# Ledger of designs, part 33: VH-VL binders against Counting factor-associated protein A (cfaA)

Target 1, 212 residues: Counting factor-associated protein A (cfaA), of Dictyostelium discoideum (Social amoeba) (q54z64)
Amino acid sequence: QFISIQKYDFSGNCKNSSDSASSFEASSESAAICMQNDLLSGIVTNEGVCLIFNEVPTTFIISTKGDYIVRSIYDINDNNCQGGIIENKAIEIDECFVECADDYHGSTYLFSTETSLNYPSNTFMEISYNGECDGQWKTSFNYLQYYIVNKCNVAHEIETHTFSVGCNSTSSWVSEYAGEVCTVEPTVTTSYPIVDNCGDLDNSNFIDYCNI
Below, E stands for the ipSAE of ESMFold2; O stands for the ipSAE of ESMFold2 at other seeds; V2 stands for 0.75 times the mean of E and O plus 0.25 times the DockQ between their complexes.

## First folded at step 15 (VH-VL; framework fv_libivirumab)

Design W16 (at its last look DockQ between E and O 0.54; V2 from the best seeds 0.58)
Fold by ESMFold2, look of step 15:
Structure W16 (fold): chain C 212 residues (1-212), chain A 123 residues (1-123), chain B 112 residues (1-112)
Amino acid sequence: as target 1 above (212 residues)
Amino acid sequence: QVQLVESGGGVVRPGRSLRLSCAASGFTFSNYAINWVRQAPGKGLEWVAIIWYDGSNKYYRDSVKGRFTISRDDSKNTLYLQMNSLRTEDTAVYYCAKGGYYWGSRTYYFDYWGLGTTVTVSS
Amino acid sequence: DIVMTQSPLSLSVTPGEPASISCRSSQSLLHRNGYTYLDWYLQKPGHSPQLLIYLGSYRASGVPDRFSGSGSGTEYTLKISRVEAEDVGVYYCMQALQTPLTFGQGTKLEIK
């Protein structure tokens, strides 16, 4: 079984949170509420795989009865999740989950489980897999991160601005815009080649894939 | 408490070699990427090299590629910098800095620094 | 290589007054995950550098809230709302997006 994490456009309000970033209140709502907004990006992962979620090393495991997901959080620079767990959080499956950064900024997620590997078309993908560094990622897949191409995102915690992701067969790019919309000409666009980035992080390899 | 203690600095002539060590404690050394950062006398900070937690990936600034080798011994909680073919421009205080590397090419930040060890290259 | 350029290189400030330090990068530090990989460090006289700000605007543990980071595109700013005597030292921006990791030239802050 795979764990699917979908990030949707945030339009919520986080003012019911009490105090500092460590005390922000999370809330869950029906999946229909999340899905009224645009899907922006997502993760598909196997259980127990170490990945970065909201810039914190994290593992996810489906509960014994299959009714929720346990998110285990590790120290900020624990790149392989080999240290002790700092915090566990239970996450409702098929519920809209909001994680707040401040009163007006946050992220909206939908967690689900799947029996087969699924991801949207029109995405730029970053994929982790094990074994030989040969690009055959589906045979030893760990997790993937996908970004919907040409979809407007709000950037985190530096001056309100937006960005979009694009790609083709040879390159990917990030286009940045001033303000809360991506309809004005980008202020800057940064391009990267599509690469098979062969890293040995406990036999993990990483590749880019433009799925268009 | 997290500690990073550098050693192995000294005064050498150009073309000679030195090996720097960084003894780590207070954290699980094998989980973290570690860096060397240097600072020439009266000058700014300059990143030198990084080694990933498993030792498989190493990156260097161009001016030291082929001359310096970063390595780690997780059984001793120790980071090394082998510095060959030293030049006068390599004169600096060398710091060991704890910082992560993950997906792509990014590093989060250097959360802990050692006190530094001084390398002087002069004739 | 991503070039980081700081200005001013030296700053003299009356205690209690604000200060602002600029940093410009030769390319955007925004990653497609929505985070900006820019750090600010302070090196007090005779000490190792210490982290002030990471990911563009997050304050490190124990850093007073009079320090703030901001910016967009390729230009970033560290602000000190009211300078205190303990703020003296050299401030560095650093890009953490890709290797080689690169610092700005440093900005020396002095009390007038």
Scores: ipSAE 0.604, ipTM 0.806, lowest interface PAE 1.5, mean pLDDT 83
Fold by ESMFold2 at other seeds, look of step 15:
Order: structure tokens, then C-alpha cells, then sequence
Structure W16 (fold): chain C 212 residues (1-212), chain A 123 residues (1-123), chain B 112 residues (1-112)
């Protein structure tokens, strides 16, 4: 089985006031918050694979009975998830939840499991392999990260700005925008060649794929 | 306490070879990517090479590609830089720097640096 | 290769006054994951470099609050709200987005 992690646009309020009795929880028991029109990006991974989630080394495994996913968080210095787990979190399967970065910023996630490899169309994808490239990435991948093209995202910065992702058969790009919306001309667009490469002996085993 | 200790520097003529070593302690060496960074006398910092935790990926700056080889021996907690066909432009203090990798060729910051070993290439 | 250009290349600051160092990249350092791959290092006289700021704006452990990083697009700034004598040295920005990893030329900070 595969673990699917979907990230959605966030519009909630993460602020917690000490003067009020109300507060926000990072996990939600409701399923109604994650709307497909708001999907921004996602990950499909095998169990136990070390990957970077929210800039920390992380593994995900499915619980023994298959009713939740265990997220194990490692030290930021532990690039291969072999040092030691500093925190485990139980994640409800198929339940939309919010994770706050600070009082004003957060992300909305949906975790699920799947018996076959699935990913949306209209995406730019980055795929990690377990070893030498052999042309069989779908059967030998560790995980893949996808980004919905032409969707507005909020950057992770002290100051807020937005960006969108695009791609075609030869290139991918990131377009940045001033402010909180992607509805004006980008201030910067940066293009990258699409690579399908394990061929230089010492190079990374990964590929890019524009799934339009 | 994390420690990185470089050795193997010296004075050599152009065209010769040197092998630098970086002895690591105070952390689980096999978990981390390690880098070589150099600094010519009176000049700025210049990244040289990185090797991933399992040795699966190595990247080099263009000016040393084909001449330098980065390697690691996890049983000895030691990083190496084999420098062949040395040029006067390779004269520098060479640091090893502890870092990590992220997906692709991205790295996170270098949190620990050695004291450096000096390589002088002159006729 | 991503070219990193620092400005100024040197500056002299009266203790207690602010300082600002700029770094410009030949392309944006924002990755499609939403993070900016720009680090700042300080090399004090006679020492190896030490990390100050990573991912554009995050302070490394033990770095005083008077250091801050900001920027977007291709322009990045390190600010020191009030300079202390211990801050002398050469400051480098580095892009960590892709190999080859590249540094700016350095900015030498001196106390008047």
C-alpha cells in the first residue's frame, strides 16, 4: 500500500488568544474542509521511506490495523532518518486537518492509503528512486512529490508572498507574485530544464515529469 | 561534541596529487552528507564537492570535476578528497563541512565546519 | 551556475548602530516547495565560517535576535539591528538550491 498526502489551500485562523476559551486543534475530525478545488500539492510514498516533510526528516507508516498513519519526526540533522525519532504523531486516515506554522499561517492536509499508484493530472512531479535508474520508476520509486500547475501557493517566509508552478515537456517554472494573490503579473519567473537522469555515475537518481 | 578535523594538506608542485582526510566524531557519520569547501588566501569561500550519506550521489564544482574525487569510509568516520592534477588555482584552505541533503540536489545549511587544512600549489 | 553578488563588499560600523548587507542571485532561490534556499555565514577573524541564517530567515541555534534575514525574488538582506564588537568578520551568503553550491564574494564588516 501507498500513503497519499494531499496539501490544500489554507484560509483558517491559527491565532490563539489567552483571553478566550476557544482554541484551534491541528487535527480535525470533520471531512468537509478539504475541497478538491483547493488541492495545491501532494506526496505519494511507500511506508518507512525517509523524506523531507515541512523541512524536517520524516517517515510515515500505516498502523497495524490500517486505521491511522504514524508520522515519525527526526532531528533536522538526520538526513536519512536513522538517528532517532524525536516525535511520533498519529494521523487520522481520510480526515481533513489543519496544521499551523504560526498564529497566521498554516496548511490543510488529507492523509489516505491506496492500493495502487495514483496521482492527479495537470501536475509537475519530482520522483525519488531507491537506486540506479532502470527505466522502471513507477515500480521502483521511493516517493513522488507533485505540484498542481497554475495554482496559487503561499511561500514559507517571514514575509508573505505567493507563487505558482508550471511545466511543459522540456521545462518547469516557478512564478512569484507580490502580495497574497496570484492574480497579477509575476514579479519573477524562474525556469528549469526537465531532467530524466541517473546517467552520470555520481549523480542523483531522480526524475522530473510534467503530467499535463 | 561534534568535531571535524582535516589533514593531508601540504606544498606541492603543479600536476601533482594530494589526498585530504576529514576525521569526524561526535555524531553518527553515516547519517549525513559531508562537503568540501575551500578558501584561497585572502579570498572568499568556494564550495568544492558534496557526498551523500550513503555515497550514492556526488557533486562537484566544474573547475575540479574530473580531477577531484570525493569519497567516504563510514567504518572509519572519514571523508576523503583525492586531488589529482593540481593547479596553482587550487591553492586554498580546505574545510570539511557537515550538511544534509534534501530531495534532488538541494542541501540544507552547513552546521559544523572543521578548522581547515592548507594546500599550496606552487612551482 | 547561480551567481551570488554581495553588496557592499566592505563596511565600517559604529558599535550599537545598525548594518545591512545585500545579496543578489542570478535566479530566484524560491523552490516550488515554498522555501527559499539562501543561507548566511559569518567568518570571524582567524576562524572557520559559522551559520547565522538558513532558508532565508531562520536563525541558527545560538544566533542573537539582532540578526535577521529577509528577501524575495532575487534580492536578500541580512540585517544587524545593532552591531557589537564580536560581529566583526566577513559575511557570506550562499545559495543551497542546487549544485554547484555558490557563495557571494563576502562582505567585510569592521568596527569604527
Amino acid sequence: as target 1 above (212 residues)
Amino acid sequence: QVQLVESGGGVVRPGRSLRLSCAASGFTFSNYAINWVRQAPGKGLEWVAIIWYDGSNKYYRDSVKGRFTISRDDSKNTLYLQMNSLRTEDTAVYYCAKGGYYWGSRTYYFDYWGLGTTVTVSS
Amino acid sequence: DIVMTQSPLSLSVTPGEPASISCRSSQSLLHRNGYTYLDWYLQKPGHSPQLLIYLGSYRASGVPDRFSGSGSGTEYTLKISRVEAEDVGVYYCMQALQTPLTFGQGTKLEIK
Scores: ipSAE 0.592, ipTM 0.795, lowest interface PAE 1.6, mean pLDDT 83
ESMFold2 (binder alone), look of step 15: mean pLDDT 91; pTM 0.945

Design W16f (at its last look DockQ between E and O 0.63; V2 from the best seeds 0.59)
Fold by ESMFold2 at other seeds, look of step 15:
Structure W16f (fold): chain C 212 residues (1-212), chain A 123 residues (1-123), chain B 112 residues (1-112)
Amino acid sequence: as target 1 above (212 residues)
Amino acid sequence: QVQLVESGGGVVRPGRSLRLSCAASGFTFSNYAINWVRQAPGKGLEWVAIIWYDGSNKYYRDSVKGRFTISRDDSKNTLYLQMNSLRTEDTAVYYCAKGGYYWGFRSYYFDYWGLGTTVTVSS
Amino acid sequence: DIVMTQSPLSLSVTPGEPASISCRSSQSLLHRNGYTYLDWYLQKPGHSPQLLIYLGSNRASGVPDRFSGSGSGTEYTLKISRVEAEDVGVYYCMQALQTPLTFGQGTKLEIK
């Protein structure tokens, strides 16, 4: 059983978040509200795996009764989620969850569980897996992060800078734009080769993959 | 109280070897990636190598790759740098630095640094 | 390798006045996750470096709010709104986007 986290374009209102950017519910009762907007990126993970979510070390565990997901947040210096938990957040499965950055900006998430590994097409993916370096990452999958190709995203410094992700069989790239939308010529485009960053490594293989 | 204490520096001739140690305390050593960063006399900072929390991934700057080996012994809370085939340009103060990282090749800051140990490579 | 270039390399500031240090990278430090992997460090005379700013604009724990970081693309700035005597030292930017991790040349800040 996998945990799926989908990030959608922001559609809510965060006016009651004045002193800190924090999670709160401002969503409707159904997943349909999240899905009215563009899917931007997502994560598929096993339970209890240490990963980076919103740039903090995090684990996700499905509750004993299966009715919610526990997000445990660790110290930013905790490379393997081995230290004390700073904060736990309960997240309802199949409901829109909004995390605010300021009054008008935030992120909208849909958390779900899946019985098999699923991820969208037209994505650039970063995958963590264990075991042999044979290109068969699905057999020892830990988690993956995917980014929808050619979708406009807002950069995290709470600025009006936007970016999009692209890839093909040999390269990935990030295009930056001035302002709130990705409708004009990018100001900077940075390209990276797609490589299998794998070796004779114990429990820590990472690979980039363009799923077009 | 997080502490990192380097040792094992000294004066050596070119082509010789030296092993640096970094003793860690005040945190759970096995949870963290650790780095070596050096600073030549009167010069700026230069990253040398990183080892992941589990010791399975190691990365080096090109000028030391094949000559230096980073390692860790979690039972002793100690980081090591084995420096072989030393050159005069390796002369520097060597710091160990505790780093967090985002998985893959990324590491996004060094929150604690040791006091440094001096390596001098000269004829 | 990502080359980091600082400007100015030396800065002399009257106490209480602002200071600004620029850092240019040979490629963008924006990752596809939306974060910019640029850190700032201060090395005070006779001391080890200490973290000031991470991920472009976030102050490290215990760092006064007179320090701020900004920038995007390939251009980044560290600002000190009011320089104090304790701010003397060499400031380094560092990219943490990819190995090898690389520093700028340093900017020495002195009090007039």
Scores: ipSAE 0.581, ipTM 0.802, lowest interface PAE 1.7, mean pLDDT 83
Fold by ESMFold2, look of step 15:
Structure W16f (fold): chain C 212 residues (1-212), chain A 123 residues (1-123), chain B 112 residues (1-112)
Amino acid sequence: as target 1 above (212 residues)
Amino acid sequence: QVQLVESGGGVVRPGRSLRLSCAASGFTFSNYAINWVRQAPGKGLEWVAIIWYDGSNKYYRDSVKGRFTISRDDSKNTLYLQMNSLRTEDTAVYYCAKGGYYWGFRSYYFDYWGLGTTVTVSS
Amino acid sequence: DIVMTQSPLSLSVTPGEPASISCRSSQSLLHRNGYTYLDWYLQKPGHSPQLLIYLGSNRASGVPDRFSGSGSGTEYTLKISRVEAEDVGVYYCMQALQTPLTFGQGTKLEIK
């Protein structure tokens, strides 16, 4: 089984949530509440894979009976999750969680399980896999991150900014906008080549894919 | 307490080699990426190289690629920088710096630094 | 390579007064994951560098709350709300978005 983590646009209110940390924290709500908003991005991962979630090294496992997910949190620089677990959290499956940055800003997430690899169309994806970069990433998949193209996202607040992700067969880009909404004209656009054949070039276990 | 101690610096002529060492303590060395960062006399900081926790992934700045080799010995909690074909522009204080986490772009920040060891390349 | 440009290159501050150091990057440091990959370091006289701020605004362990980071896109600021004698040194910004990792030129902070 795979664990799916979907991030939706936030339109709720974080007042009285007791959120005071940068760690993942959420108010439990039905999945329907998340799905009223735009899907922005997500993660699909195998169990026990070390990945970064909310900028903290994390593993996820599905409970023995399949009724919740255990998030294990590691030291900020533990890039292999081989150090001691500093915190475990149980996460309800198919419930919408809101992580708050302040009283009026946050992110919403939906955790679910899937029996097969599934990801949306119209995405830019970064895929982690084991072994050689041979173009057959689905057979050696660890986890992937996807970003819905042409959707407005709120940046992690240092100052209020928004951005969108785009891609085509040769490149991806991030367009940044002034203020709280993505306007027609970005203030900055940064482009990156898409690696279609990474073989042994950089000994990397990541590949980019524009799924449009 | 995290501690990083560099050694192996010295004065050498251009074209010669040196090997720098960085002895680590106060953390589980094998769990972390380690970097070399240098500072030429009177100049700012310049990243040189990184090696991942498992030793299989190594990255270098272009000006040292092919001449410098980063390595680690986790049984000794020690980071190394083998510096071949040294040039006068390699003259600097060399720091080892702990840090790095795995993210799509291999983003890193250096939470602890050593005291530095001085390399002088002069004819 | 991403070029990092700091201003001012030197700064004299009366103790107890605020200070502000800016850093400009040649391209945005905002990643598609929504985080900004900019760090700040302090090198005190005769010492090695120490981390102050990571990911734009997060204070490293043991860093006083009088230090704060902000900014977006290509422009970033380190603020010290009340400068103390121990804050003397050279401040560097660094982009952590892509290799080669690159630093600004440094800003020397002195007590006036």
Scores: ipSAE 0.569, ipTM 0.791, lowest interface PAE 1.8, mean pLDDT 82
ESMFold2 (binder alone), look of step 15: mean pLDDT 91; pTM 0.945

Design W8w (at its last look DockQ between E and O 0.70; V2 from the best seeds 0.64)
Fold by ESMFold2 at other seeds, look of step 15:
Structure W8w (fold): chain C 212 residues (1-212), chain A 125 residues (1-125), chain B 112 residues (1-112)
Amino acid sequence: as target 1 above (212 residues)
Amino acid sequence: QVQLVESGGGVVRPGRSLRLSCAASGFTFSNYAINWVRQAPGKGLEWVAIIWYDGSNKYYRDSVKGRFTISRDDSKNTLYLQMNSLRTEDTAVYYCAKGGYYYWGSGRTYYFDYWGLGTTVTVSS
Amino acid sequence: DIVMTQSPLSLSVTPGEPASISCRSSQSLLHRNGYTYLDWYLQKPGHSPQLLIYLGSYRASGVPDRFSGSGSGTEYTLKISRVEAEDVGVYYCMQALQTPLTFGQGTKLEIK
């Protein structure tokens, strides 16, 4: 089984930001809404894989009955999730929720489980996989991150700034906008070549994929 | 309590070698990337090298690439910097700094949450 | 290499008054994951550097809320809402987006 984490355009209204910011759930005045046309990005991962979720080392495991997901949080910069769990959170499957940074800023998520690998088209993808460094990642992948291309995103902690992701067969790019909406010409666009690189000791490999 | 203690600094002539050590305690050393950062007398900070937690991925600033080798011994909780073909411009206080990592195809988190006190390297003719 | 440029290089502040330090990068530090890879460090006299701010605006553990970071594109700012005597030292910005990791030149903060 795979764990699918989908990030949507922020919905709802965050209150009481004096608590732990990254674990703050939806507050009064709003319910979280996860509409498909609001999907911005996502992660598909195997259980127990150490990955970085919102810049915090994390593992995800499906409960024994399959009715919720356990997020285990590790010390910041614990690169392999071996320094001991500092917090566990139970996450309801197929329930849209908000994780707040402050009174007005947060992210909307939907966690689900899948028996086969699924990911949207029109995405830029970053994939971690094991084994031969030959680009055949689907049978040995650890996790993947995808970003819907040409979709407006709000930057973390710099909420007056927006960006979009684009790609083609040789490059990806990030276009930034000065306002809260991506409707004017970008202020700056930064381009990157497509990455295809091999790990050394643990045979971990990384590949970019423009899935258009 | 996290501690990082550098040693192995000294005065050497150009072209010679020196090996720096950084002894770590108070955290699980094998889980973290470790860096060398240097500061020339009266100057600002300059990143030198990083080694990932697995020891396989190493990155260097261009001016030291081919001359310096970063390594780690997780059984001794110790980071090393082998400095060969030393030049006068390598004169600095060398700090070890905990944190940071780099992945191809993933997000990056680089910050140095703990630093040692530094060890001084002087290269003079 | 990403070049980091700080201004001012020196700053004298009356205790209790605000201070502001600017940092400019030669390219954007925003990653496609939505985070900005900029850190701020303080090196107090006679001490090694300590982390103040990471990812543009997140305070490190134990850093008081009178310190704040902001910015976008290629321009970033560290603000101290009320300077205290213990804030004296040299402040560095650092980009954490790509190797080689690079620091600004430093801004020396002194009490008037």
Scores: ipSAE 0.651, ipTM 0.821, lowest interface PAE 1.4, mean pLDDT 84
Fold by ESMFold2, look of step 15:
Structure W8w (fold): chain C 212 residues (1-212), chain A 125 residues (1-125), chain B 112 residues (1-112)
Amino acid sequence: as target 1 above (212 residues)
Amino acid sequence: QVQLVESGGGVVRPGRSLRLSCAASGFTFSNYAINWVRQAPGKGLEWVAIIWYDGSNKYYRDSVKGRFTISRDDSKNTLYLQMNSLRTEDTAVYYCAKGGYYYWGSGRTYYFDYWGLGTTVTVSS
Amino acid sequence: DIVMTQSPLSLSVTPGEPASISCRSSQSLLHRNGYTYLDWYLQKPGHSPQLLIYLGSYRASGVPDRFSGSGSGTEYTLKISRVEAEDVGVYYCMQALQTPLTFGQGTKLEIK
C-alpha cells in the first residue's frame, strides 16, 4: 500500500475560523470539496518513510484496520525520524482538509491509500529511491514528490506572490509572479538542470524526472 | 540543553596540519547534520563544510576541498575537521553548527539552530 | 555560487525606533516547493551567531515578534519594529538554497 497526499488549489473561506491572524484551523470534509479545485502537487510514499511534510520531519503509517493514517511528527531537522515522536495525528482517509494561513489563504489536502503506484502526467518529479543506479526507481522508491507543470501556486509566507513550475528533458524552472495570479508576465524565472544523484549504496538516491 | 564545544585550535605555521573537534551534547547527535563555519578576524561568516547525519555525504567549499576532511564519530558524539596544508587565509574562529542540508519531499532546510562558541586557528609564519 | 550582498554595512538607531536591513542574492532563492531559502542570523558582540529568521519570514524559537523577514525573488529585508539595546551586533543573511552556503557581508547595528 502507498500513501497518496494531494495538494489542491485553495478553496473555501477561512474567515469562519475562530482566529483569523497567523492561526490555522484544520477541518475534515468529503473528498469532493478538494477535487472541485485544481490539483497542484502531491506526494506518494511508502509507510514509515521519513520525509518532510509542511517543513517538519514526518512519517505516515496506515492504521491496523486501514481506516485512517497516523502522521508522526519529529523534531525539526531530525534527518532520519529516529529522535522520538513529538506528536501523532490521525488523518481521515479520503477526507479533504484545509490548513488556513489567514482569512483567504490556505492549503487543501486529500490523503488516500493506493495499491499501485500512480501519479499524474505533465509533472516535474523528485524521487527518492534505494538500490542500484540502473534507472529502475519505480520498484525501489521511498517516496516521490510531483508538481503539476504550468499550474499557478501561492508561495509560502514571505510575500503574497505566485509561481509556476515547468520542465523539459534537460531542465526544470520556477517562474515567479508579483501578484496572486500567474496570468501576467513572470518577474523572474530560475532554471535548474535535471539531476541524477546516484549516491552511496547505504544512502538514498535522488533523481529528477520530467514526466511530460 | 543543546551544547556544542569546539577544541583543537592553535597557532601553526603554513603547510602544517591541525585537527578540530566539536563535542556535542543535549541532543541525539546521530540524527543531525553538522557543519563547520569560520570567521576570519574582523570579517564575516564563511561556510566551510557539512557532513550528513549518517556520514555518507560530505560537502566542502571549494577553497578547502582536498585539504580539509570533515568526519564524525557518533559513539563519542564528536564532529571533526582535519585541516591539512594550512594557509594564512585559513586563519579564523571555527564554529560547529547544528543543522542540515538535505532534499526530502518538498522541503529543503539549511538553517543552523545551534552554534558552538568557536575555537581559534591562527596560521602565521 | 550565489552571491549575497547586504546593505547598509552599518547603521545607528535610536532606541525604540525601527531598523531595516536589506539583502540581495545573485539569483532567486524560491524553491519549487514554495519556500524561500533565506535565513537571518544575529551575532552579538563576543558571541557566536544565533538564528533569527529562517525560510524568509519564519521566526526561530524565542525570537521576539518585533523581528520580521520579508522579500521575494532576489531582494530580502529584515525589519526590527522597535530596536532595543540588546539588538546590538552584526546581522547576516544567508542563502540556504544550494551549496556552498553563502552569507552576506554583515550589517553592524549600533545604538545612537
Scores: ipSAE 0.594, ipTM 0.800, lowest interface PAE 1.6, mean pLDDT 82
ESMFold2 (binder alone), look of step 15: mean pLDDT 91; pTM 0.942

